VHH binders against WD repeat-containing protein 55 (WDR55). Designs and how they scored, part 3

Target 1, 353 residues: WD repeat-containing protein 55 (WDR55), of Arabidopsis thaliana (Mouse-ear cress) (o80775)
Amino acid sequence: MEIDLGANAFGIDFHPSTNLVAAGLIDGHLHLYRYDSDSSLVRERKVRAHKESCRAVRFIDDGQRIVTASADCSILATDVETGAQVAHLENAHEDAVNTLINVTETTIASGDDKGCVKIWDTRQRSCSHEFNAHEDYISGMTFASDSMKLVVTSGDGTLSVCNLRTSKVQSQSEFSEDELLSVVIMKNGRKVICGTQNGTLLLYSWGFFKDCSDRFVDLAPNSVDALLKLDEDRLITGCDNGIISLVGILPNRIIQPIGSHDYPIEDLALSHDKKFLGSTAHDSMLKLWNLEEILEGSNVNSGNASGAAEDSDSDNDGMDLDNDPSKSSKGSKRKTKSKANTLNATNNFFADL
Below, E stands for the ipSAE of ESMFold2; O stands for the ipSAE of OpenDDE; V2 stands for 0.75 times the mean of E and O plus 0.25 times the DockQ between their complexes.

## First folded at step 1 (VHH)

Design j03 (framework vhh_5j56_2; at its last look DockQ between E and O 0.28; V2 from the best seeds 0.00; counts 0 for: pae E 13.3 > 2)
Fold by ESMFold2-Fast, scan of step 1:
Structure j03 (fold): chain B 353 residues (1-353), chain A 127 residues (1-127)
Amino acid sequence: as target 1 above (353 residues)
Amino acid sequence: QVQLVESGGGLVQPGGSLRLSCVASGFTFSKYSSYAIGWFRQAPGKEREGLSSISGSYGGSTSYSDSVKGRFTISRDNAKNTVYLQMNSLKPEDTAVYYCAARSYGYYRLPSDYDYWGQGTQVTVSS
């Protein structure tokens, strides 16, 4: 099922216990939608949250509140039931706020356009920690709760590991020649996976962050903008070409496609029960994919996927016969469509006959 | 509020090179951008022709018309909010006013047109 939001959404998040999804839009509005298994997707609430783009959205407080972050440098908390403003940090950052994640029940992390990361106490509405490891925009964050360490990726091509107990940057990677756009922790905390601007996934071993231990190359012809962990061995990728894929890690393989948009993917999120995947793209659409139905026909399961490599050195080279044709087809389609649209625009708009 | 300013045009001999610049204001090129930039040209008495485009997302999906593929390269510098067109092996038939234009994905479900246009910069290939 899908719905036209009327404006691009930069962020989406699912309620932790009920069938609700929130979307933060480029026009600054926050939308709340109710969905069900009968393909119903209806807007329950529209909040005039920000006057500039809303770039990140997260449910907090067991789903009773939504926090949003904006290009207006503010962070706003909204009550889910009433839509009322409950807290507003007007100058939370000095620059546009791109990312938000939950850290603990009372703590959130935010990252901005200039590389600043701040940790907030949600009950006191105060900044407890600040990290300035990065020289370019913050693209993604993920949290290792067992060690109280925040993993941060940046457009500067590095990742950092921030210790929230000591308020110190514990580690920072070397520059990888690629902007890092997304990040997840997998393999029971043993691996950090980063999406890059050139279509590769970088695999880092926990505790060895100077350089990546492995690369999943040629995954996409362009950037891997969104990553979402499905389980310890599988993740979902959202790419600039609009393709959404289920991907296995170690062995590295493309398992199957999940869905697509005709425009670059902005964000991906899973429902509380993992039945639905939500996606947004540069087409102003929110799409909900029934993962239970999409994955039901697959002959591959987690055990088979992790042990299914035919050549351990090539990481599924012989198993994914459709990978190269799919990439060529996607690249060809994008190039042809983009060229046709450009030529059609000039021909139809500026043609004088 | 979106504004585009072209520069780098001029007179060049056949076989020469030029780099055009397009400085954008009112939006940024980032993962969070809902804009794309295209380069167009128009010679006197001819229709405006699309040459190349680059998406505003960090993937930077590019396209090229057949007339310039292999000779022209589009790129961007996100820190400078600038798009470049590197033009190599220039020919007399490349003589035209060159425009950069931006289209928004944010408010148009299927963008068919470019919404914002620069003033243009003259490129002349002669001698």
Scores: ipSAE 0.068, ipTM 0.454, lowest interface PAE 5.8, mean pLDDT 80
Fold by OpenDDE, look of step 2:
Structure j03 (fold): chain B 353 residues (1-353), chain A 127 residues (1-127)
Amino acid sequence: as target 1 above (353 residues)
Amino acid sequence: QVQLVESGGGLVQPGGSLRLSCVASGFTFSKYSSYAIGWFRQAPGKEREGLSSISGSYGGSTSYSDSVKGRFTISRDNAKNTVYLQMNSLKPEDTAVYYCAARSYGYYRLPSDYDYWGQGTQVTVSS
């Protein structure tokens, strides 16, 4: 199913227990849509949340509230039932807020366009931590709850790891010319996967963040703007070519396409029961994909390929052909000496500045 | 107010090259401004068609129509607030008024999808 939002959306999130999906729009509105398997998306609520673009949305408090972040540098909490403003942090950041994630039941993280990350207590409505490791926009965040570490990607081409217990940045990757656009934790916390501007997925081993351990380059040469973890072995990619794909991690492969937009993918989210995948793009459309049906259909096609190995019992009559032992010929060792030309040219160009 | 000004058009022989420029004012070309700039053309008696677009991202995602793919290249200089269209291997069929357009967000292929337009620059390809 799909609906025209009337404006482009930057971010979407699903309610944690009901069939509701929220969208933050470029015009500063927050929309709430109800959906079911048999009906079209229906808008239940429209809220003028921000003065500028609503760039990120997250359900909090078991879905009772929605937190939104905006280019107006503010963070807003809205009551889902009434649409009333619960809290408004007008100067949450010094720059436009780009991304939000849930960290704990009472904690969220935000990132802005200049590389600042903030941790917020939703009860106290206060900033508990601030990290300034990046020199460009925060593109993505994911939280490792067991270690209390926040993994952050940026347009500066680096990944950082922020420890919420020590309030320190523990690690930062080496500089890459490619923007890191999205991030997920896979393989039971052992791998971090980043989407890049050039379409490559970078794989990092947990604890070794200086350089990537592997690269998946067989995706389309288009930016991977969104990553969504389906399970420990599979993720969903959204690319600037509008294609949404199911991808396996280690072994790295494209499993199947899920769907597409006519324009670059902006955001991806899963419903509370993982039956639906929501996607937005640069086309003002919200699309809900029946992920359950899509995944079931792929299993049926893989099962029918195994049936046709008819065991043709070819009765190979064992004719006893005589093993004549023939001869040992000693093929010659030719030593070809190819010359190691040592061209040493140490041109020390950088000395004079 | 956002203004777009095209330049670089003119007369060129078949097989020749031109570089068009679009200077944007009132628009901030930041690395994460979520803008898109597109090039369009309109030939006499024909509808306006989209040729190419570039995003405001640092990497600058680009798109091309089939009609210009492999011949035209879109690029940008953020410091100059300028988007370029390098046109190579020009054909008589490329004769048109070329327009620069801007959108505050996303890629759009239809003229109606863009918010701001330049006045256009004439490109004529003739022997």
Scores: ipSAE 0.017, ipTM 0.439, lowest interface PAE 6.6, mean pLDDT 86
Fold by ESMFold2, look of step 2:
Structure j03 (fold): chain B 353 residues (1-353), chain A 127 residues (1-127)
Amino acid sequence: as target 1 above (353 residues)
Amino acid sequence: QVQLVESGGGLVQPGGSLRLSCVASGFTFSKYSSYAIGWFRQAPGKEREGLSSISGSYGGSTSYSDSVKGRFTISRDNAKNTVYLQMNSLKPEDTAVYYCAARSYGYYRLPSDYDYWGQGTQVTVSS
């Protein structure tokens, strides 16, 4: 099921309990769509939320309101039922605001294009924390609620861990030689996965953030701008070749394609019941994929189906004429990172994880 | 107002190379730029075809048509606000006027989706 938005959506988010999806558009509009289980995708509301691009959108207050963030440096709250403006933080950041995530039921985090991260109380409309750990745009954020820590990725090629209890940047990685574009926490909080511009997934062990513990290169050279956790063992990637894939983590492998656009993927989100995957791309399209149907072929997890021997050693290098990513990054030294330095015990190493 | 100026065309032997430049004004490249730059060409008696594009989003993500993959490379220099098209292994069939064009995101992928066009630069591949 799909619909032409008339402009690219930078952010999408699903209502937490009903069949409604919100999109923030490059032209500053906020759109709300209602969908059903069959194939109906109908625009319920269109709001001129911002005068510049609407870069992020999140439902708050059990879906009663939508928060949007914009290149105009503002954050706006809109009532879902009426479309009316509830609150406007006109100077929320000094720079364009790129990202939003929900932290708690009453707090959100915002990141701007110069590396500033702020935490907001949505009812009091006040900033409770400010973190300045990065020198380039904030690309992704994810929250570890049990420890009250925010993991932040940036175009400066590093991730940081911002501790909301202490109000300190607790950790920051070394430069990864590429822009970090996306981030998720996996394996019950033990692993942090970052997507990069060259298509490598970087795996960090929680608490050991100086350097990654593993790399997964099978998506290279296609940038991984969107990562979405499906469960503790599987994530969904959105790449600049337009392909959306189901990817297993430890063991690391591409499990199957899910869907595609003809242009780079911009954002991914899951519906409240995880039945649908929403995707947007540089084709102005919103597509909803029925994950329940698509993944039935991959849900055979009996016998040797899961974690079976996959091609991690037999390389499929072809000189195909595929999409080459552009690398417009800061000057950096190229460092080669080794995988687990294991002689004959590689198989048993993962049994401990 | 967005303006685009192409340069770098000329005469070249089959198998040779050329590098085209497109200098843009009226916007700057950034991750969240509302514009993408595409290269197109139009051979005598044929319709204009899309060759390659590079966007401001995704750190400058690139796309190529099947007809030029592996031979042409698009790139950009943000400090000079310039997009390049490196053309290698040129064939007589590549003879055309080459155009750069800019479009707003959220529109269709055809030439009709582009709002701003350069004046064009002639490339001739002849023995």
Scores: ipSAE 0.000, ipTM 0.244, lowest interface PAE 13.3, mean pLDDT 79
ESMFold2 (binder alone), look of step 2: mean pLDDT 80; pTM 0.824

Design j04 (framework vhh_5j56_2)
Fold by ESMFold2-Fast, scan of step 1:
Structure j04 (fold): chain B 353 residues (1-353), chain A 123 residues (1-123)
Amino acid sequence: as target 1 above (353 residues)
Amino acid sequence: QVQLVESGGGLVQPGGSLRLSCVASGFTFSDSYYYAIGWFRQAPGKEREGLSSISSSYGDSTSYSDSVKGRFTISRDNAKNTVYLQMNSLKPEDTAVYYCAADLYEYWGSDYWGQGTQVTVSS
C-alpha cells in the first residue's frame, strides 16, 4: 500500500493499538491515515498544525493525543478523535525542533537544530530538564527505561547519555569521525546502534560509550538516516539511496531487502502489531510494507521445494542481500537462545571447568 | 566480523613451558561489558575439553579444569586485546590442538572459535 501525501513527510508514527498512522509534512500539516489488511490506506484527518515544517510526530496518552514538533520552534498536542489543539508550546525551543520521542507515559523528549535537548511533562506543559551536550543539530534519541537514561545522537559526530534522575549528562562519546544520524538500543539494553553519514553502523557497548566496540561497514553507499528495532537481534535500516533493509546485529549481516523508494528515506515506523512497516522519502510518498508477507520469503512459494529446514526461523528463511558463507554458521550446533538464557549461558559456557 | 587467532604452539620437552596467545578482533576487551573467553583442546581420538576461562563479569573471575589446575594460568591484556594461556609442567598427555573460544553475551546463539594451534609434548 502507498499514497501520495502531496508533500514530503519528515516524521511518521503508528497508533499503539489501532490501525492509524500519522505523518508530519514539510508544509506544516499533520495527516492521519487509516489502513487495513486489505490494502486500504485512507486519509481520515488533515490538521494545519504548524506554519513551518512539521519535523516529528509521536502518539502519546495511549494514542489519544499526537504531539508534533516544528521548524517554527513549537510543540503542539492534537486530540486524535477531534483534531482539536489540546496544548501549544509556542516557544518550546529557541531553534527548529527536529526530533521527538516518548520517554514515560507523561514525559517526552525533544531535540533541536543547535544541540539542545529538553524533557517535557505532557500534563503540566512544562520543561523539567535541559541538556546541552552537543554543538550541532540533534539527529536522534532513544530511551533506556530501566536506567532512566536518554541516548542522544548529533550531527557533531558524538552521542551522549543523559540521566533523567540526576539531570546530568553522564557520558559522551569521542568524535566518531562522522555525523551520527539515527540510534536504537538492542540486545536487551546491552548495545547502542548508530547510523552514520557514511553508510556505516557503529555498535557501542552499554556503559562504555567513549568509542564504538564494533563497526558494520559498507552497509550503504551514503547515509543511514533511519533505524528501527524489529527485535533484540534485528533492525530495519532506511538509507539515502532509498533502500530499506532488514539487518542482523552480532553477527552483523544484511538479511534481506524489505522495499525501496526512488529517493532518500526520511523516516521509518512499525505498526502496533509489527505487521506493517511505514516509510517516507523525498518523493512525497507514504508506503506501508506488509512485513509478515515480505519476511516469509520462500514460504510464499509452494512447500514442494526440497531442503532441510529444522534449524530455519524468520532470519534464515528470508532472502539475504549478502550471499555470504556466514549463513552456514547460523546452523551451528549451538542454536538461537532466549535472552534470559543468554545471560545464564555465558556464566555456564565453561561450567564444566 | 569477530575473529580469534591463536599462536605460540610448538614442540616442547616434558616438564617444559609454553605460552599461547589469542588475539581477538571485531570486539575489544576494554569496550565490552560482558563476555567469557578461554581455552579448549582436542587430542587425537578424544573429545574436545575445556581448560580455562576468564570472564569480564563479576570482577574477572577465572576457572580451570582439574586436569590443568595449578599448571596452567589464564590472563588478559586489554591494551593488546589478547588472552594468554601460560602452560607449565607440560606432560605428553597435554599434546593436542589448542583452541581459543569466546562466548559474547550480546551474540545470541553464536560462539566464536579460533582455528587452533598445535602443542606437542614429546621426547
Scores: ipSAE 0.000, ipTM 0.311, lowest interface PAE 11.7, mean pLDDT 79

Design n01 (framework vhh_sonelokimab_d1)
Fold by ESMFold2-Fast, scan of step 1:
Structure n01 (fold): chain B 353 residues (1-353), chain A 124 residues (1-124)
Amino acid sequence: as target 1 above (353 residues)
Amino acid sequence: DVQLVESGGGLVQPGGSLRLSCAASGRTFSSYAVGWFRQAPGKEREFIGAISWSGGSTYYAVSEKGRFTISRDNSKNTLYLQMNSLRPEDTAVYYCAAKYGSRYYTSASEYDYWGQGTLVTVSS
């Protein structure tokens, strides 16, 4: 089931216990939709949350509130039932806020366009600490609750591990040769998986963050913009070509496609019961995929699976740029976010010379 | 600070080609994302495509893929939009836009720096 949001959504999140999904839109609005198993998807609320793009959205407080982060540098808490503003952290960051995650029952973490990460006490409405390990935008964050460590990825091509008990950056990776766009923790906390701009997944071993231990190369022709953990062995990828795939980690393999958009994927989220996957893309669409149906009849608990063939594009050397105009039938396969090596580009491209 | 100046607009016949330039002046930051937008009379600004500062990576709106090519000349600090197979509906003011940060967006509201625009008229 799907719905046209009227504007691109940069963030989505599912309610932790009921069939609601929230979407943060490029025009600054926050939409709340109710869905059901009968393929019904209906907007219940539209909130004028921000004056600039709403880039991240999270349900907090057992689903009673939605927190949004925006290009307007603010973080806003909205009441789910009424749509009323509960708390507004104006000038939460000095720059546009890209990402937002729940950390503990009373703390959230946010990351901005210039590499600043802030930890917030939701009851005090105050910044507890900030980390400035990165030199470019924060692209993703994930939290290891057992060790109280925040893992942060950046367009500067590095990841950092922030210790929330000591309020210090505990470690930072070497430059990975490409921007890091997304991050998840898997294998019962033993592996950190990062999506990159060049279509590779980097696998880091927990405790050894200076360099990756393995690479899943040629997963996608362009960037892997979204990653979502399904279980300890499988994740879902959302790519620049609009393809959504189920991927296995160790052994590294593409298991099956889940769905697609005609445009680059923005965000992915799972429903509270994992029955539905939500996706948004640069086509202004919110799509809900019935994972129970899509994955039904799969080999449950079998350890042996043949290698899945990746369908290569027939050599796409058709020079799309020189061909007749597209008939608007296909989404863009040409999105490339080539700000990898920002530090090296700065060193190699001397604008002052 | 970065300033953007478009040039190369004008009148062109249907089926023709036109090349637009966007000159960036001042000190550039390697983390800038740069895009091309157009605005037809009476309509909102529409995304055309984007290019990275490193020059290798481009992204195009689906409707323009195959007809338009974005490129850059780093020695001249200039960006180009090559437009082929032009149609009357391509008539618009074309803008070069930049935002701080490496992540690109398709919405005009996300871009911080704009040129004044150059008019392209496709008519016989």
Scores: ipSAE 0.042, ipTM 0.435, lowest interface PAE 6.4, mean pLDDT 80

Design n02 (framework vhh_sonelokimab_d1)
Fold by ESMFold2-Fast, scan of step 1:
Structure n02 (fold): chain B 353 residues (1-353), chain A 124 residues (1-124)
Amino acid sequence: as target 1 above (353 residues)
Amino acid sequence: DVQLVESGGGLVQPGGSLRLSCAASGRTFSSYAVGWFRQAPGKEREFIGAISRSGGSTYYAVSEKGRFTISRDNSKNTLYLQMNSLRPEDTAVYYCAADRYGSRYYSKHEYDYWGQGTLVTVSS
């Protein structure tokens, strides 16, 4: 199912317990949509949140509030039930805020266009700490709750690990030879996976952050803009070519395509129950993908359990050789066709303007 | 801060060609979708063309397609606009603009960073 948002969305997030998805739009609005398994997508609310693009959105406080971050340098908390503004930090950062994550029940982290990362106490609605490890925009963040470490990626081509207990940068990688655009933690905290501007995934071993331990090359012809953890062994990639793929890590392989847009992917998010994947792209569309149908086709089976079992039983070489030639041919033709359609659609789009 | 500096403007005769350059500094140039806009005296700023971060996708205003070509060299942190078959109505100040998201590249309101402009005059 899908819906035209009327403007491109740069961030999406799903409610932790109900069938709601929030989208932050380029025009500064925050939209809230209700979805159901019957392929219905209905806008419940539209909030004039920001003066400039709304770049990040996260549900907090057990889904009672939603926090948004903007190019207007502000962070806004909105009540989900009423749409009322609860807290507004007008000069949260000195520069455009790109990314926002919920760290703990009382802590949020935000990253800006100059490389500044700020840690916020949601109880006091104040900045607790600031990290300035990076020299270029913050692209992504993820949190290791077991060690209270924040992992930050930047357009400067490095990853930093910030210790929230000591308020110090514990580690920073060497330059990765490209910008780091996205980041997730996998393998029960043992691996950090970063998407890059050149279409590669870099794998870092926890505790050994100076350089990557492995590379997944040739994943995409251009950037891997979005990464989303599905489970400890699988992640979902969103790329500049519009393709959304299910990818296995160690062994490194493309398992299957999930979906596509004709334009570059902006953001990916999972519903709390992992039944739906949400995606946004440069086409003003929000698409919801039924992962139960895509990954196993049965609501009785756990998508994670079924997929993980099949992946575990699969001989990587055998599965790749058996399915990849046919799917690779289709995928390559689909990518070429999608790119041609994207260029044609883009030319037609500009022709209308 | 990303800083954009246009160069290559000047006087050119009708039918002539001109290549504009935009040098980026401060931030990683390859982080941005970048575009060219122009503004003639008494008119609104209008979109000419844009190129994605990787350079894999280009977008042009319909009226300029075929006459103007946009390209980038990320190793030199430079954006180019090749202008061919220039007409007197192409006389304008040409602006380089960068937007890290680049969504709907045709809107001046979506670009975060702007150069100061370079004047192109097409006259005999």
Scores: ipSAE 0.028, ipTM 0.438, lowest interface PAE 7.6, mean pLDDT 80

Design n03 (framework vhh_sonelokimab_d1)
Fold by ESMFold2-Fast, scan of step 1:
Structure n03 (fold): chain B 353 residues (1-353), chain A 124 residues (1-124)
Amino acid sequence: as target 1 above (353 residues)
Amino acid sequence: DVQLVESGGGLVQPGGSLRLSCAASGFTFSSYAVGWFRQAPGKEREFIGAISWSGGYTYYAVSEKGRFTISRDNSKNTLYLQMNSLRPEDTAVYYCAARLGSYYRPTSYEYDYWGQGTLVTVSS
């Protein structure tokens, strides 16, 4: 089932216990939809949440509230039942906010366009911790609850690991030769998987974050913009070519296609019961895929993957030898080191428009 | 008024080189990530490359890596695209585009401002 949102959605999230899905749109609106197994998808609520694009959305407080983050530098909490504003942090960040994740029952993490990551207590309206490990936008975050460590990816081509107990950056990877766009933790916490701009997945071993231990190459012709963990051995990829795929990790293989859009995938989310996959793309559509039907009709556990070659490429599960990283053009090193002074004019510029 | 104005397009022979410029005005250029896109007749708009607001990071479509180089000069509010080893299939209208901050995906739908385009024809 699918619905035309009227504008591109940058973020979607499913309610933790009922058949509701929320979408944050490029025009700043927040939409809430009710769905059912009979292919019904109906908008229940439309909220004028933000002045600029709504880039991230998450249900919190057992689904009683929705938190949204925006290019307008704010974070807003909205009541699910009434659509009323509960809390509004107008200057949550100094730059556009790209990402939000739930950390604990009472904390969320947000990341912005300039590399700043902030940790918020949802009961208070103040930032408890701040991390500035990155030199370019924050693209993704994921959380290891057992160790209280936040994994952050950035357009600067690095991944950082932030210890929330000590409020310190514990480790940071070397430059990966490309932007890191998405991140998940798999293999019972042993592996971190990153999607890249060039269509590769990078596999990092937990505790050894300097360089990746393995690469899943030739997965997509362009960027892997969205990653979603299905279980400890399988993930769902959303790519720039619009293809949504089920992928196995170690052994690395494409298991089957799930669905597609005609435009780049923006976000992916799973329903509370994992029966539905939600996807958004640059076609203004929200699509819900019945995973129960799609996966039941395939041999996902047979060792054969639709469209995957049964050859030695699936055997590359060791540490990749990279004897010539210089083959990848990184641009000018001297430009990377140079600093451009940016006056605090961006927010004032938009006020004048 | 916000403006992005491309220049430097024209006719070039296969194997030749061309440098495109994009002059920005009416906004704080140094706060925006900027990029190049192209569109050939009857084809979809294609991403070529982008550069972060600071100029510290550059991003290229895999198909164009090694032939094209993107750069910017924030003191002149100008974006550049150096194109080498041009082929007939590079014939297209080239557009510059700008987006607030440095949050970037290689897609045409998240850019705030667009130029009118400059035609590049690669022919003998």
Scores: ipSAE 0.031, ipTM 0.413, lowest interface PAE 6.8, mean pLDDT 81

Design n04 (framework vhh_sonelokimab_d1)
Fold by ESMFold2-Fast, scan of step 1:
Structure n04 (fold): chain B 353 residues (1-353), chain A 120 residues (1-120)
Amino acid sequence: as target 1 above (353 residues)
Amino acid sequence: DVQLVESGGGLVQPGGSLRLSCAASGRTFSNYAVGWFRQAPGKEREFIGAISYSGGSTYYAVSEKGRFTISRDNSKNTLYLQMNSLRPEDTAVYYCAAGPYRSKYGYDYWGQGTLVTVSS
């Protein structure tokens, strides 16, 4: 099912418990749509949220409010039931705000065009922390709740890991040779996956962020603008060529296409029950894809997709056994273990003495 | 605020070439992805192509790829559209637009447009 929004949407998000999807549009409007399983998609609300483009949108407070961020440098909270403005942080940032994520039930993070990241207390409506690790626009963010660490990607070609307990940047990658456009955490927190401007996915091992441990090459001819985690082993990619794909990580493989737009993908989001995938693109369309129907048909063909991707991975230069994150990323620990083995005089308790 | 001004439009013969320019003022142009759109009389606005903030990536609508080339010069705050092998159906008002890199074709700022007429 699909609907013409009348303007490009930069951000979409699904309500956490009901069949509602919100879209933030280039003209500053916030739209709210109700959908159902019989292909009904109806606009319930249109809010003039911002003076410039609405670039990010997130449901908060168990779906009672929507927070939007804009090129007008503001962050706005809107009541879902009434469409009324609840809180307006004018001049939240000094530059256009590109991205928003939920951190905790009472905390959100925002990133702007100049590389500033701010952490907000939603109950106090105040900025609690600020990070300035990046020198170019913030493209994406994701949160590791078990360690209270925010992972941030930037057009400066680096990612940073911000520790929210200490209010410090814990680590930052070397320049990746490409702009980083999107980011997810998967493999039970062991891997960080970044989409790049050249159509590659970069795989980082958690705790070893200086350089990527693996690359998924030949995925797309152009940029991978959107990434969405489906489960611990599979993610959904939204690319510049308009193609939406289901992709497996370790083993790296293209499983199947999910859908397409004729124009570059802007954003992707999953419904609360993972039954529907929402996508927006430069065609002013919001499309909802029934994943239950699409994935059932493709499970029969996953072996074929796996074979094709595996063949691509085996094609020269990518067959370094040190691509194993436990070996390549832990060089210093490997040295320590090698020393212990050479000495053969220490046990596990006294290995560091 | 970013202000965009297109120039270079005019009358051109079928099979001819034309180069459009778009000059930006206000906020830093180099932080934006920029693109070209066109609208013929009585038709919807259509996307032509876009270029990333760094100039490292270019994107084209399927129907326009191969005839049109987009480039930018961030030191001059200028975007260009090189149009080759022009056809009467390319007659339209051409607009430039600027927006965030992550959303390559989503645009916050639009120019006034410049008319291109392809006729004998």
Scores: ipSAE 0.034, ipTM 0.399, lowest interface PAE 7.5, mean pLDDT 80

